# Ledger of designs, part 116: VH-VL binders against q9h9l3

Target 1, 176 residues: q9h9l3
Amino acid sequence: PRKMVAIDCEMVGTGPKGHVSSLARCSIVNYNGDVLYDEYILPPCHIVDYRTRWSGIRKQHMVNATPFKIARGQILKILTGKIVVGHAIHNDFKALQYFHPKSLTRDTSHIPPLNRKADCPENATMSLKHLTKKLLNRDIQVGKSGHSSVEDAQATMELYKLVEVEWEEHLARNPP
Below, E stands for the ipSAE of ESMFold2; O stands for the ipSAE of OpenDDE; V2 stands for 0.75 times the mean of E and O plus 0.25 times the DockQ between their complexes.

## First folded at step 7 (VH-VL)

Design v35 (framework fv_fezakinumab)
Fold by ESMFold2-Fast, scan of step 7:
Structure v35 (fold): chain C 176 residues (1-176), chain A 123 residues (1-123), chain B 111 residues (1-111)
Amino acid sequence: as target 1 above (176 residues)
Amino acid sequence: QVQLVQSGAEVKKPGASVKVSCKASGYTFTSYYMHWVRQAPGQGLEWVGWINPYSGDTFYAQKFRGRVTMTRDTSISTAYMELSRLRSDDTAVYYCARSGTYYYDSASRFDPWGRGTLVTVSS
Amino acid sequence: QAVLTQPPSVSGAPGQRVTISCTGSSSDIGAGYDVHWYQQLPGTAPKLLIYDNSNRPSGVPDRFSGSKSGTSASLAITGLQAEDEADYYCQSYDSSLEGWVFGGGTQLTVL
């Protein structure tokens, strides 16, 4: 039996004009929504744009942040061999510089049954906020102070649980 | 048509450096990773490393760290691999090959491949 | 040394079936990473033959098929033809090495 976790990362802008997304916070929760990991992470490159309105990251958070190489090692130890759930999770894996197996990856932005339950087109990429409101009747990412990656990871796991049985059966019959 | 065109054959003495080029065309150069793979005569394929042409980030296989440097020039859609302190057992055909930029899904497959550059190291 | 294990050679007669194995470990194929297969004709660059375990690129005959189970993958060639004589390489990603890994290659001889 494979264990399952959900992940949500916050990125800041580095590189030319702040166009590169660099990891600045990561939250991982278990199947029941308990926090397994939640750390601010110091990028190896100069931060050009904190993207605070979305990330919730401010300069103060970087003072005691875990260096990228150390944080990455800790995160990968948690993810390796597990089913990893996320929303638009390819962005998180890019920021982690990590190749997780497709067969163990669940992206709630690309699960057709989940969109169907929300009365959305099956192939549309709906936001986490929209799906959570439609299916769980819960408001997340409220206000302009940035998102809580813990809250987002918890919501993502709850959304996946709504379609878990159906989707795992589909994947068993139609391997990716 | 998507194409990777590599520089011509090189003959080097032990201790020298060699720099191989790979010019991309028919796609957006910065949207895909570029890999380098070598093959010694009569031997198998050996992965050397990759470069992200967008950022310039690189990752090298442990065997080549300290001797290999990968760079790119986005103005001419060209990737480079330089191997220093050459030994006779570095004699091989060096290929460039394209992969997707994601660290999951079909991003792991190499397509297309350049035709290869033969590097001969002999005295 | 190759990270993935393949037999060094395999042979068959025209019209026969041959199978080429590729054995990995818990950090690559066993971790769920996809397996890809490349065909290398004499004097040419490798060409993608099978990707994501069992999918064929456009132009690859359905005589070629791939499968994956546990820590191993397999390439099957049915209706063997003289033009299939080539070297075949499997490839995957290894999480412990954080890099792409290849099998040692299998030379197919058509008798």
Scores: ipSAE 0.289, ipTM 0.775, lowest interface PAE 4.3, mean pLDDT 90

Design v36 (framework fv_fezakinumab)
Fold by ESMFold2-Fast, scan of step 7:
Structure v36 (fold): chain C 176 residues (1-176), chain A 123 residues (1-123), chain B 111 residues (1-111)
Amino acid sequence: as target 1 above (176 residues)
Amino acid sequence: QVQLVQSGAEVKKPGASVKVSCKASGYTFTSYYMHWVRQAPGQGLEWVGWINPYSGDTFYAQKFRGRVTMTRDTSISTAYMELSRLRSDDTAVYYCARSGTYYYDSSSRFDPWGRGTLVTVSS
Amino acid sequence: QAVLTQPPSVSGAPGQRVTISCTGSSSDIGAGYDVHWYQQLPGTAPKLLIYDNSNRPSGVPDRFSGSKSGTSASLAITGLQAEDEADYYCQSYDSSLEGWVFGGGTQLTVL
């Protein structure tokens, strides 16, 4: 009965040696994979490392990017009260400085039935790329120009839908 | 053993600033958030804000924004809370308390707590 | 001003059961955020008693239990002992305030 969305964020390196991960793009899709939000986000701190190989973010994307404070408010309005699906989603919430209820959070990197369907050890942390290839027969994060957070969010939602009934029943019996 | 050791009591005049320290030991300092909570004499607990010791990121309760600054020094595993433009109603015991991030310990519970630092603001 | 509502006091005799309520709103407990409980003995710092609605830390006896339903949570203490005399605080996270919130505290008097 609660609405469900999937999220994927891209981070750039800020702080000393670029070791701090700061939010620089966020994509949110609904249950059917339609885009609800997709914006480049300007960190409040100086960007030291764009991490372009993975983030897909370049200096030109920052020119008209939404300032962090404004983007965060917009994103939180979308996430509040919904079941939020992500892959290694704690990294996304950390970049957003946001605490979403555990009971409404679904992390596709920590769902044992999903790993089981992919013939992977239940307690292993498998990459989104690997699970998507094994279970959806689809290649994502292809090439060297960075990832598409829209593509990643869509794949994450589709992966969750494969185990949704089983996992929701498990959570009802074993509340987090 | 996991321990949080706070600095000693302070007496300040209205308009001054106070800086309280909280030294952590017995765990990886950068793997947990550090919170600050205050308690006025005979009153309840009031959350002030948190710092992520790994990144230095902070978040403050709206009531304290513009007057509180939280910092940390990872070389000595110590967190600091500085409160400026003190008023008599800032008189309270100030506690530091550790929490996990939502994924690090599966809980946002505060454990352990420091013993508290009494800050008295009087003229 | 406390955000979560607790009764200011409860009392019981040794061996009895007492229950302390904690009432929130749609932006905290009602939004699905977990409830934690702290015990504060006179002159001491608060100590974690119950976390994630119903879990006990190592060293907390079975006499203490927690539950959550809708916008409210409850702490139950059975087999009440003199040593249980303390202030009890519930805590959750509030999404509209974007911060941790506490109940006003409940003073438990034994006898």
Scores: ipSAE 0.495, ipTM 0.810, lowest interface PAE 2.3, mean pLDDT 90

Design v37 (framework fv_fezakinumab)
Fold by ESMFold2-Fast, scan of step 7:
Structure v37 (fold): chain C 176 residues (1-176), chain A 123 residues (1-123), chain B 111 residues (1-111)
Amino acid sequence: as target 1 above (176 residues)
Amino acid sequence: QVQLVQSGAEVKKPGASVKVSCKASGYTFTSYYMHWVRQAPGQGLEWVGWINPYSGDTFYAQKFRGRVTMTRDTSISTAYMELSRLRSDDTAVYYCARSGTYYYDSDSRFDPWGRGTLVTVSS
Amino acid sequence: QAVLTQPPSVSGAPGQRVTISCTGSSSDIGAGYDVHWYQQLPGTAPKLLIYDNSNRPSGVPDRFSGSKSGTSASLAITGLQAEDEADYYCQSYDSSLEGWVFGGGTQLTVL
């Protein structure tokens, strides 16, 4: 059937008061966690807030970054026709200005069986860091140097694998 | 409760520009995308583009790039669509319509719609 | 010109069932994008009738239903009433065009 990839993006603040989230890094891994794509991306708008504590992005990363339009084309070629796994993935798709089909989208922040395994209410939105610690006994996003989108994408794929069989069967019976 | 009120009909000459407005009320203006859709007399619906009122980001259908500009004024919850270098085949009713954002879990349906603004391009 | 294909017209008598097809391609409906349906009464703006393939907004009677399979979607109207006479449009997203696309519209005549 369809191949599966996991994605995680880092965003910086642009626009008024830095409140707009613009794509500044994207990592994509395959089912086994191998990196398919990992690039710093230059937003078309002035960066107001690097959000470095969370994004890990600094001015130095922008020097040879891939322009947004080029990076977007590369990323979409990888995502198109595939099952795409992410955590709060709507933020990644918004930053990419990309509308991926719901039937091919898997959001680990909104999978009831995954929340159940973590002893969380099914309607709660748990952070990637929390779910990874609870279910994989692994610490990610450690320190104050920002997050690694590669690490986050890999953790996201591993989390999905914990519920993959159950969730795919559910989706086959109850198409989104 | 939720309402989109559009500006009145316009008659323009070929080569002119037209700017149509869409005033939103009854919801948080910056939480939804605003789309523009046109319908030529006796024809179907044609999507023009969208604007994110929060950021000011826009995306236009390929056919209209270079001729259309979408803007907004958050202080009066109003979106604008300006179409330049008008041709006779731009004669149409222009609708604004609300949708959710580009999230996978957001609502991509267009609801509500404005009542439309007739733009007639003739010499 | 429309990207999604609909029959230009359909007709039925009061109380009957009609269906309106919407045929796409591998880059829109076939890619898994949701289909929405709009009803346009003469001289009015389109109104949302069905969203996300089969869901009804509040106020839309259950006589209207939607379905999707493969590259196609269908709108079914049962118990036809005179008030149903209108143009019906399907809509989806097309990944190749990177935008929303509409069907050409179907005029429903209630005989």
Scores: ipSAE 0.472, ipTM 0.822, lowest interface PAE 2.4, mean pLDDT 90

Design v38 (framework fv_fezakinumab; at its last look DockQ between E and O 0.08; V2 from the best seeds 0.00; counts 0 for: pae O 11.0 > 2, placed apart)
Fold by ESMFold2, look of step 8:
Order: C-alpha cells, then structure tokens, then sequence
Structure v38 (fold): chain C 176 residues (1-176), chain A 123 residues (1-123), chain B 111 residues (1-111)
C-alpha cells in the first residue's frame, strides 16, 4: 500500500485588496505525526494582508522564507504517489497550484463517518477545531497568535485514523 | 444544455497568427477550467494548455510556450486561444474542452468538447 | 510519441468482446490519477465514454466498461456493434509533465 501523509497550509492575502490566498507556510507530517516538512514560504506576489490572526504569519517570517517555486518542488516531491490527508484540502492544493489524484486524497471536512462520530450530520462541513475538540478532546488554534500548521496537520492525521479502516474500504468499493 | 460553440475554420500562411474562440453556455463559466486540445490530420490528441476563467491563470504545455496565449472574457463566457508564428505542422483541428477543479468529480476529465476549429497553415 | 501507450488497432466480430489497453507510468496512472476514455467517430469531436476509471456518463451503453490496475487501464466493449467502429483514446494526468496526457489512440474495427 501507499504511504500516507497529512498536510496543512497557512495562506496570506495577495492580489487586489488582499483577496487572493497565497501559500506562506506548509507543514507535512507522516502517519505517526512526525514532521517531514515545515517551511515558511515567500509568495511570488506582494503580500497585501498577512492575515496573522488566522495564519500566524508575520513579516519577519518572510525574511528568510523559501521562494514559492523552490518550496513547491520540495512539497510535491513529498506528496507524489502518497495518500494525502488534509482538512478542506482543496484550498491547500489550489495554493500549491497542484492536482493531486482524487483517489489518493482524503479530506477530513468531507468524510461522513467522521461527522457521524462527532454527532454531526453526515454531509455538514465541520471545522478542524470542532472535530478535534469533539473527537480527540484537544483544543487547537488557541489564542490570537494564529494557527500552527504542524499542530493542525497532526490533528488531521489523528482524526483520519479514527475512520481510516471504514473509509478506505468505502473508497475501494466506490472509487472516487 | 451545456454547450461549447467554437469559431469557424481558418486558413493561414506560415508566420501568421490565429485566434480561436469558444463560447460556453448552460453552466457557470468561471467554475470550470477550459482546455485546448489539438488533433493534426490522421493523428492523435495533443493537450495545448488550460485557462482558469475565474482567475485568468494559464498553464501551457512545454511545446507551445512562447507561441500560445489563452485568454477569456467572462462577460460573454468566451475563452480564446491564440497561436502565433504558425507553421505547416500547426495544421490541426483545435478543440476546447471543459474540466472541473479538484473537488468536482470531473476535475480531470474533459466534458463537453467543442466541435473543433480547423486551422490550415499553407503557403 | 504519446505518453500513454495504446494498441494502434483492435478488431472483433459483431457480438464479441474486445479490450483496449492503456499503459502509463509511475508519474501518471501509477501515481493514482484517474483514467478517462473518449470515443471519436470519423469527422467528429471526441465524446466522453468512461470517466473516473469505470463510470459511464448518461447515454453510454453498459456494454462499455473500464478498469484500472497498477500503471495500466483497460476499456472493454462487449456485444460489439457496427456503430462501435471508432477511435478510442485514454487520458490521464501526469505529474512530471504537469499536464493532461492522452494515449495514441486505438482504431476499433468491427468485422
């Protein structure tokens, strides 16, 4: 079987009025939660809004950040051929300008059995913070200093493990 | 009805440019990628590139970089492909085709296709 | 040269079964990307025949089926009919090329 990793990204605002989301941090963990990659990334466009309350990204982080093109190459090398777990992961792939195979993608925001374990409607979109509190009894994203993409990637992997057997069997019968 | 209507056939001389249009209807134009694919006479299908009509971002196959430009006009739901410095081996039918983004079940498949625009390059 | 490899031609008698193969690499089909199939009648645009490896769009008869395993995919056509004479193309995504890729096409002849 394929190896599995979890990814989480933090984005900043670029483009007109800072409305475009551009990659500024990416963290990847393995199945056991060990960090495989964690870098601040310099977008190729001017940063209009650091979005620090959510992103945790500050101007200082950009001083020695890895340029987007280089970071993208490093990240894609890790992701290629692997099952990639994330939360609302389409935003992460969009920020990476990358098309990961849907058959190798697991999105904890769209897994009905996971919602059911959290006593939520199967088709509802639940936040990572909510699922983590309900199912892992952990508080993540605490305070006003922004999210930690390492913490979030680790939580995402732990959440997926709760439904991994059931969901992998479902996908085998119902290929995406 | 989801529909892609392409502009008519073109005859061009080597060194000229051609601009093919593809008008979309029956769906939200900006929610799907638009691809261009060509087929030389008696040959297979060759992917040229895509445009994201929402952002205007483009990506071109390496073979066409520097000669192809893809644009769109969201006000009339129309995508365009312009190929410059034409040569005889650019003679082909040029198709537009829609694909989804990552979270649509159709993110990698092409459906529908336009009927094609024949571009003939000859002296 | 096509990125995905298909036989140039296949043939079968009416009512019989044929299979068209599509072989890729570790950067496309082997990386887990879906395979789609298109039917192209002479002088017409390609038409989606099978998507996401094995699904049929509305209007495609169930005698067409698809599968994927490892680095390869297969289109099977049962109960061959004269109208099935066409060119068939497989298509996937290739991460090393960062683009969509097609097979070279297979001409199906119904004898």
Amino acid sequence: as target 1 above (176 residues)
Amino acid sequence: QVQLVQSGAEVKKPGASVKVSCKASGYTFTSYYMHWVRQAPGQGLEWVGWINPYSGDTFYAQKFRGRVTMTRDTSISTAYMELSRLRSDDTAVYYCARSGTYYYDSYSRFDPWGRGTLVTVSS
Amino acid sequence: QAVLTQPPSVSGAPGQRVTISCTGSSSDIGAGYDVHWYQQLPGTAPKLLIYDNSNRPSGVPDRFSGSKSGTSASLAITGLQAEDEADYYCQSYDSSLEGWVFGGGTQLTVL
Scores: ipSAE 0.007, ipTM 0.602, lowest interface PAE 10.1, mean pLDDT 88
Fold by OpenDDE, look of step 8:
Structure v38 (fold): chain C 176 residues (1-176), chain A 123 residues (1-123), chain B 111 residues (1-111)
Amino acid sequence: as target 1 above (176 residues)
Amino acid sequence: QVQLVQSGAEVKKPGASVKVSCKASGYTFTSYYMHWVRQAPGQGLEWVGWINPYSGDTFYAQKFRGRVTMTRDTSISTAYMELSRLRSDDTAVYYCARSGTYYYDSYSRFDPWGRGTLVTVSS
Amino acid sequence: QAVLTQPPSVSGAPGQRVTISCTGSSSDIGAGYDVHWYQQLPGTAPKLLIYDNSNRPSGVPDRFSGSKSGTSASLAITGLQAEDEADYYCQSYDSSLEGWVFGGGTQLTVL
């Protein structure tokens, strides 16, 4: 079995004006799409903007949310030693205050073969929603209730699987 | 006008404890993190830790864990840093400094700074 | 001993351009953490000079500029003036140390 996981995070707005993105939910799935981790996370600072329209996070989700420090420890334990797949994953790592080794990171927003397969410019940054629709014929992030990090993580993994062989070979020849 | 007013200079013996205060004004105290940074005479800056005045949560540099305690009194917008088991190399000017958010965010810049509190540890 | 490496001193004549380097590693600047710069005049507390790699707070002249690339950052001062004589510190975060880190400081002398 492959030591590969996909991650997606939801953020809320913190700081004086809510401009700071703080982790409020994290979902991790394995190669098969099974949920390994899915927790609401309590930021270490006051939430100013839940950004519910996009994040799906509501005040009620924070009542029993896992404190950030604890959640971060749990998440890092899962990610350590794994190939981590994500979409625009630098945002997730930033929110986690953690940076995974580049050699073990796969960002589906920066995989030229994936874009090519979707009839998109190879060097363009396409949304997860667009790629999922084009390549998996699946609609994600629908409605106005916010994103599902589990759904997004699963979609990200499925997308990567489409180009896994080609991309892993490329990376082997051209290590980051 | 945002201001951080720190307590006066301290002279302590090795093994003793010191508690420095930092009173904030001109802004909402609980909306910003408070950091502590020290500077030994003629040396550079060294981060000690931070406190979230809203929640009381703290995070200390590894070097100071077990010896430093940061607290706050929101009723008077004052942050405190207590350092115990003092030794001679703890002699430094201790600064409080405000930041907007956690270290992973650009708002983690330190602004403004207190004028500093000299703590001298000598036998 | 500072995690971020700065030259101990730099000097320049009035009106000249000087640069101060700040070299980090893959666990700090290279990891994507932003760099801030502070100016410390003699006998005073540090003052924020540059934040988020290249932004100037209000009141900071545009002759001060910052940049970041790879594992390094740089502070540039054009039109050097006598009042610029001070110590300058870069700051970032190091994930391996789990804390904010400063450069060793650079003493700028205006000749």
Scores: ipSAE 0.000, ipTM 0.561, lowest interface PAE 11.0, mean pLDDT 90
Fold by ESMFold2-Fast, scan of step 7:
Structure v38 (fold): chain C 176 residues (1-176), chain A 123 residues (1-123), chain B 111 residues (1-111)
Amino acid sequence: as target 1 above (176 residues)
Amino acid sequence: QVQLVQSGAEVKKPGASVKVSCKASGYTFTSYYMHWVRQAPGQGLEWVGWINPYSGDTFYAQKFRGRVTMTRDTSISTAYMELSRLRSDDTAVYYCARSGTYYYDSYSRFDPWGRGTLVTVSS
Amino acid sequence: QAVLTQPPSVSGAPGQRVTISCTGSSSDIGAGYDVHWYQQLPGTAPKLLIYDNSNRPSGVPDRFSGSKSGTSASLAITGLQAEDEADYYCQSYDSSLEGWVFGGGTQLTVL
């Protein structure tokens, strides 16, 4: 397999009125969709809003969650030197307080050929749910119990694979 | 026009603290990171740390941890850097500089820069 | 000392070409992080000259160009002019330090 992983994170609200997004779960899968990492993560700040409808995170998940500093170290060890695929991945990197090289980052929300395959405007930002339904004929993020970051990371990798050859050739000719 | 306006020169004795300000205008203050960089007389540029004005999160270079504190006031679009327990080798021009937060453009480059604040530490 | 290595000085005559090197390691430039260049005229703040290895901001003439290969980057100045006399700094991000790093600076003297 390639030196490529996909990541998806879940965030909870911390800070004033719960407006700050703090990392509370991270899932990383390899090229084939196998789980390399999946942990609940305890933010260093008080959780004001679990955002459970979207995050799937509840107070019970925090009881034995890995402290942020430890989890971050583990995650960065997996990401370093690899091509990292995500959807709107800047949000995940911000929650991790991490700067991954742009040349090794692939954002499925910002790949024009992927939008073209989905009959969407090439420069529009489409949701992961929409692209997955249109291109993979699969429903993700269903129900009211919150999203699965494992499911989202797996879908993101599969979406990238649809345009991988074309996009890697484009990036080789037009380095980011 | 995007501008960063810094506070005036400071003269301090060893052991004192100094607080430098950087007032931003011409853009959404909370949408960009603010960095602090210093330059000792005749020397090169040295990164001190950054603050995310939206969240208040900070990250400092190892050399300055325990002595530097970065804060901001979103109501007046102003960032602050406070350096404590000053030593003579802290004498430098201290710059604030903006970077983006979005990974596809501007997240790692510094533009614009403030004009700098000279901090002199002498007995 | 500076994390990225630059020559302390370079010189040239008007109209000539000069190049300024910037050498990093496997944790910064070698890890794939972009290189940016800043020009600092005497008594002024640094000004962004080249970003993301080879791109020019508005107002920077095409006489200035950047490149990156492996663990190193270079700034080239062609058609050297008297007003190019300044200090030049390269900058990148270092994953081991988790911070932005600068070269030691290169003083360009126009003869």
Scores: ipSAE 0.657, ipTM 0.870, lowest interface PAE 1.5, mean pLDDT 91
ESMFold2 (binder alone), look of step 8: mean pLDDT 92; pTM 0.943

Design v39 (framework fv_fezakinumab)
Fold by ESMFold2-Fast, scan of step 7:
Structure v39 (fold): chain C 176 residues (1-176), chain A 123 residues (1-123), chain B 111 residues (1-111)
Amino acid sequence: as target 1 above (176 residues)
Amino acid sequence: QVQLVQSGAEVKKPGASVKVSCKASGYTFTSYYMHWVRQAPGQGLEWVGWINPYSGDTFYAQKFRGRVTMTRDTSISTAYMELSRLRSDDTAVYYCARSGTFYYDSGSRFDPWGRGTLVTVSS
Amino acid sequence: QAVLTQPPSVSGAPGQRVTISCTGSSSDIGAGYDVHWYQQLPGTAPKLLIYDNSNRPSGVPDRFSGSKSGTSASLAITGLQAEDEADYYCQSYDSSLEGWVFGGGTQLTVL
């Protein structure tokens, strides 16, 4: 079997009116939830909006942040050849400017059996916070200090593990 | 009706620069990546690079770094590719082509394609 | 040189079957990236023929089919017709180059 990791990224606003999402933090955990990578990342463009309420990123975190190009190289070395789990993971890959193979990508926002276990419509896109509360009885993304990408990556891996056997069998029968 | 309309043929001397345009219509210009692909006479397809029209971010194939610049103008839904310090082996038809932006978009496939712009580099 | 390897030419008579191979490496097709196929008629731009290994866009007849296994992909054309005479290109993404890659192209001649 291929090794599996989970990823969650935090983005800040760059570009006109801060509407462009640029990578500012990335966390990667292994199958057991151990942290493999967790760094603040300096975007190549001027930060217009830290989006602190959601990202948890503040100007102070940028002082010793890893430049985007270097961080991206480090992250891609970890992701390459592995099954990568995320929630709405297309946003993370977009921020990384990285195209991961569909056959090795698992998005917990688009796994019908996971929604079914949570008593949610199986084709709806449910938030990570909602699925984690319903299925793991755990509150994440609490308070006004922003989200923890480590916490989100760990929750995402645990959610995937609830449906892993069923979903991997489905993918073997119905390749993406 | 999704369309990509490219500028007309160009004839340039070695050392000059050329700027090719690609005007998009029939879809949201900023929701898809724009790629540039070239084809020398009688040869195969060669990927040059892409631009994200929303952010202006670009990525170029290593062979073209330092000579190619991709830009866009969102007010007229037009992408541009400028190639500098032209050589005779840059003679090719240059295509623009649309793709999705990663896993949940239309993916890595190129559709539609512009009709191509012939760039001839001769002394 | 092209990154993906295709035979430079294939030929067949009307009604026959031809297959065009596309061979990659561990960093592209072997890494799990999808393969797309394009048809290029003389004097025209390439047109999407097959996407995500085996899917057909609307308007492409079912006599065109694609498959992928390991580090290779294949385009099959059954019931060969004179109008199929064209160049065919495979395409994928290569993680080591961080870019899109094409096969060298295969010229199909209908005899």
Scores: ipSAE 0.511, ipTM 0.836, lowest interface PAE 2.3, mean pLDDT 91

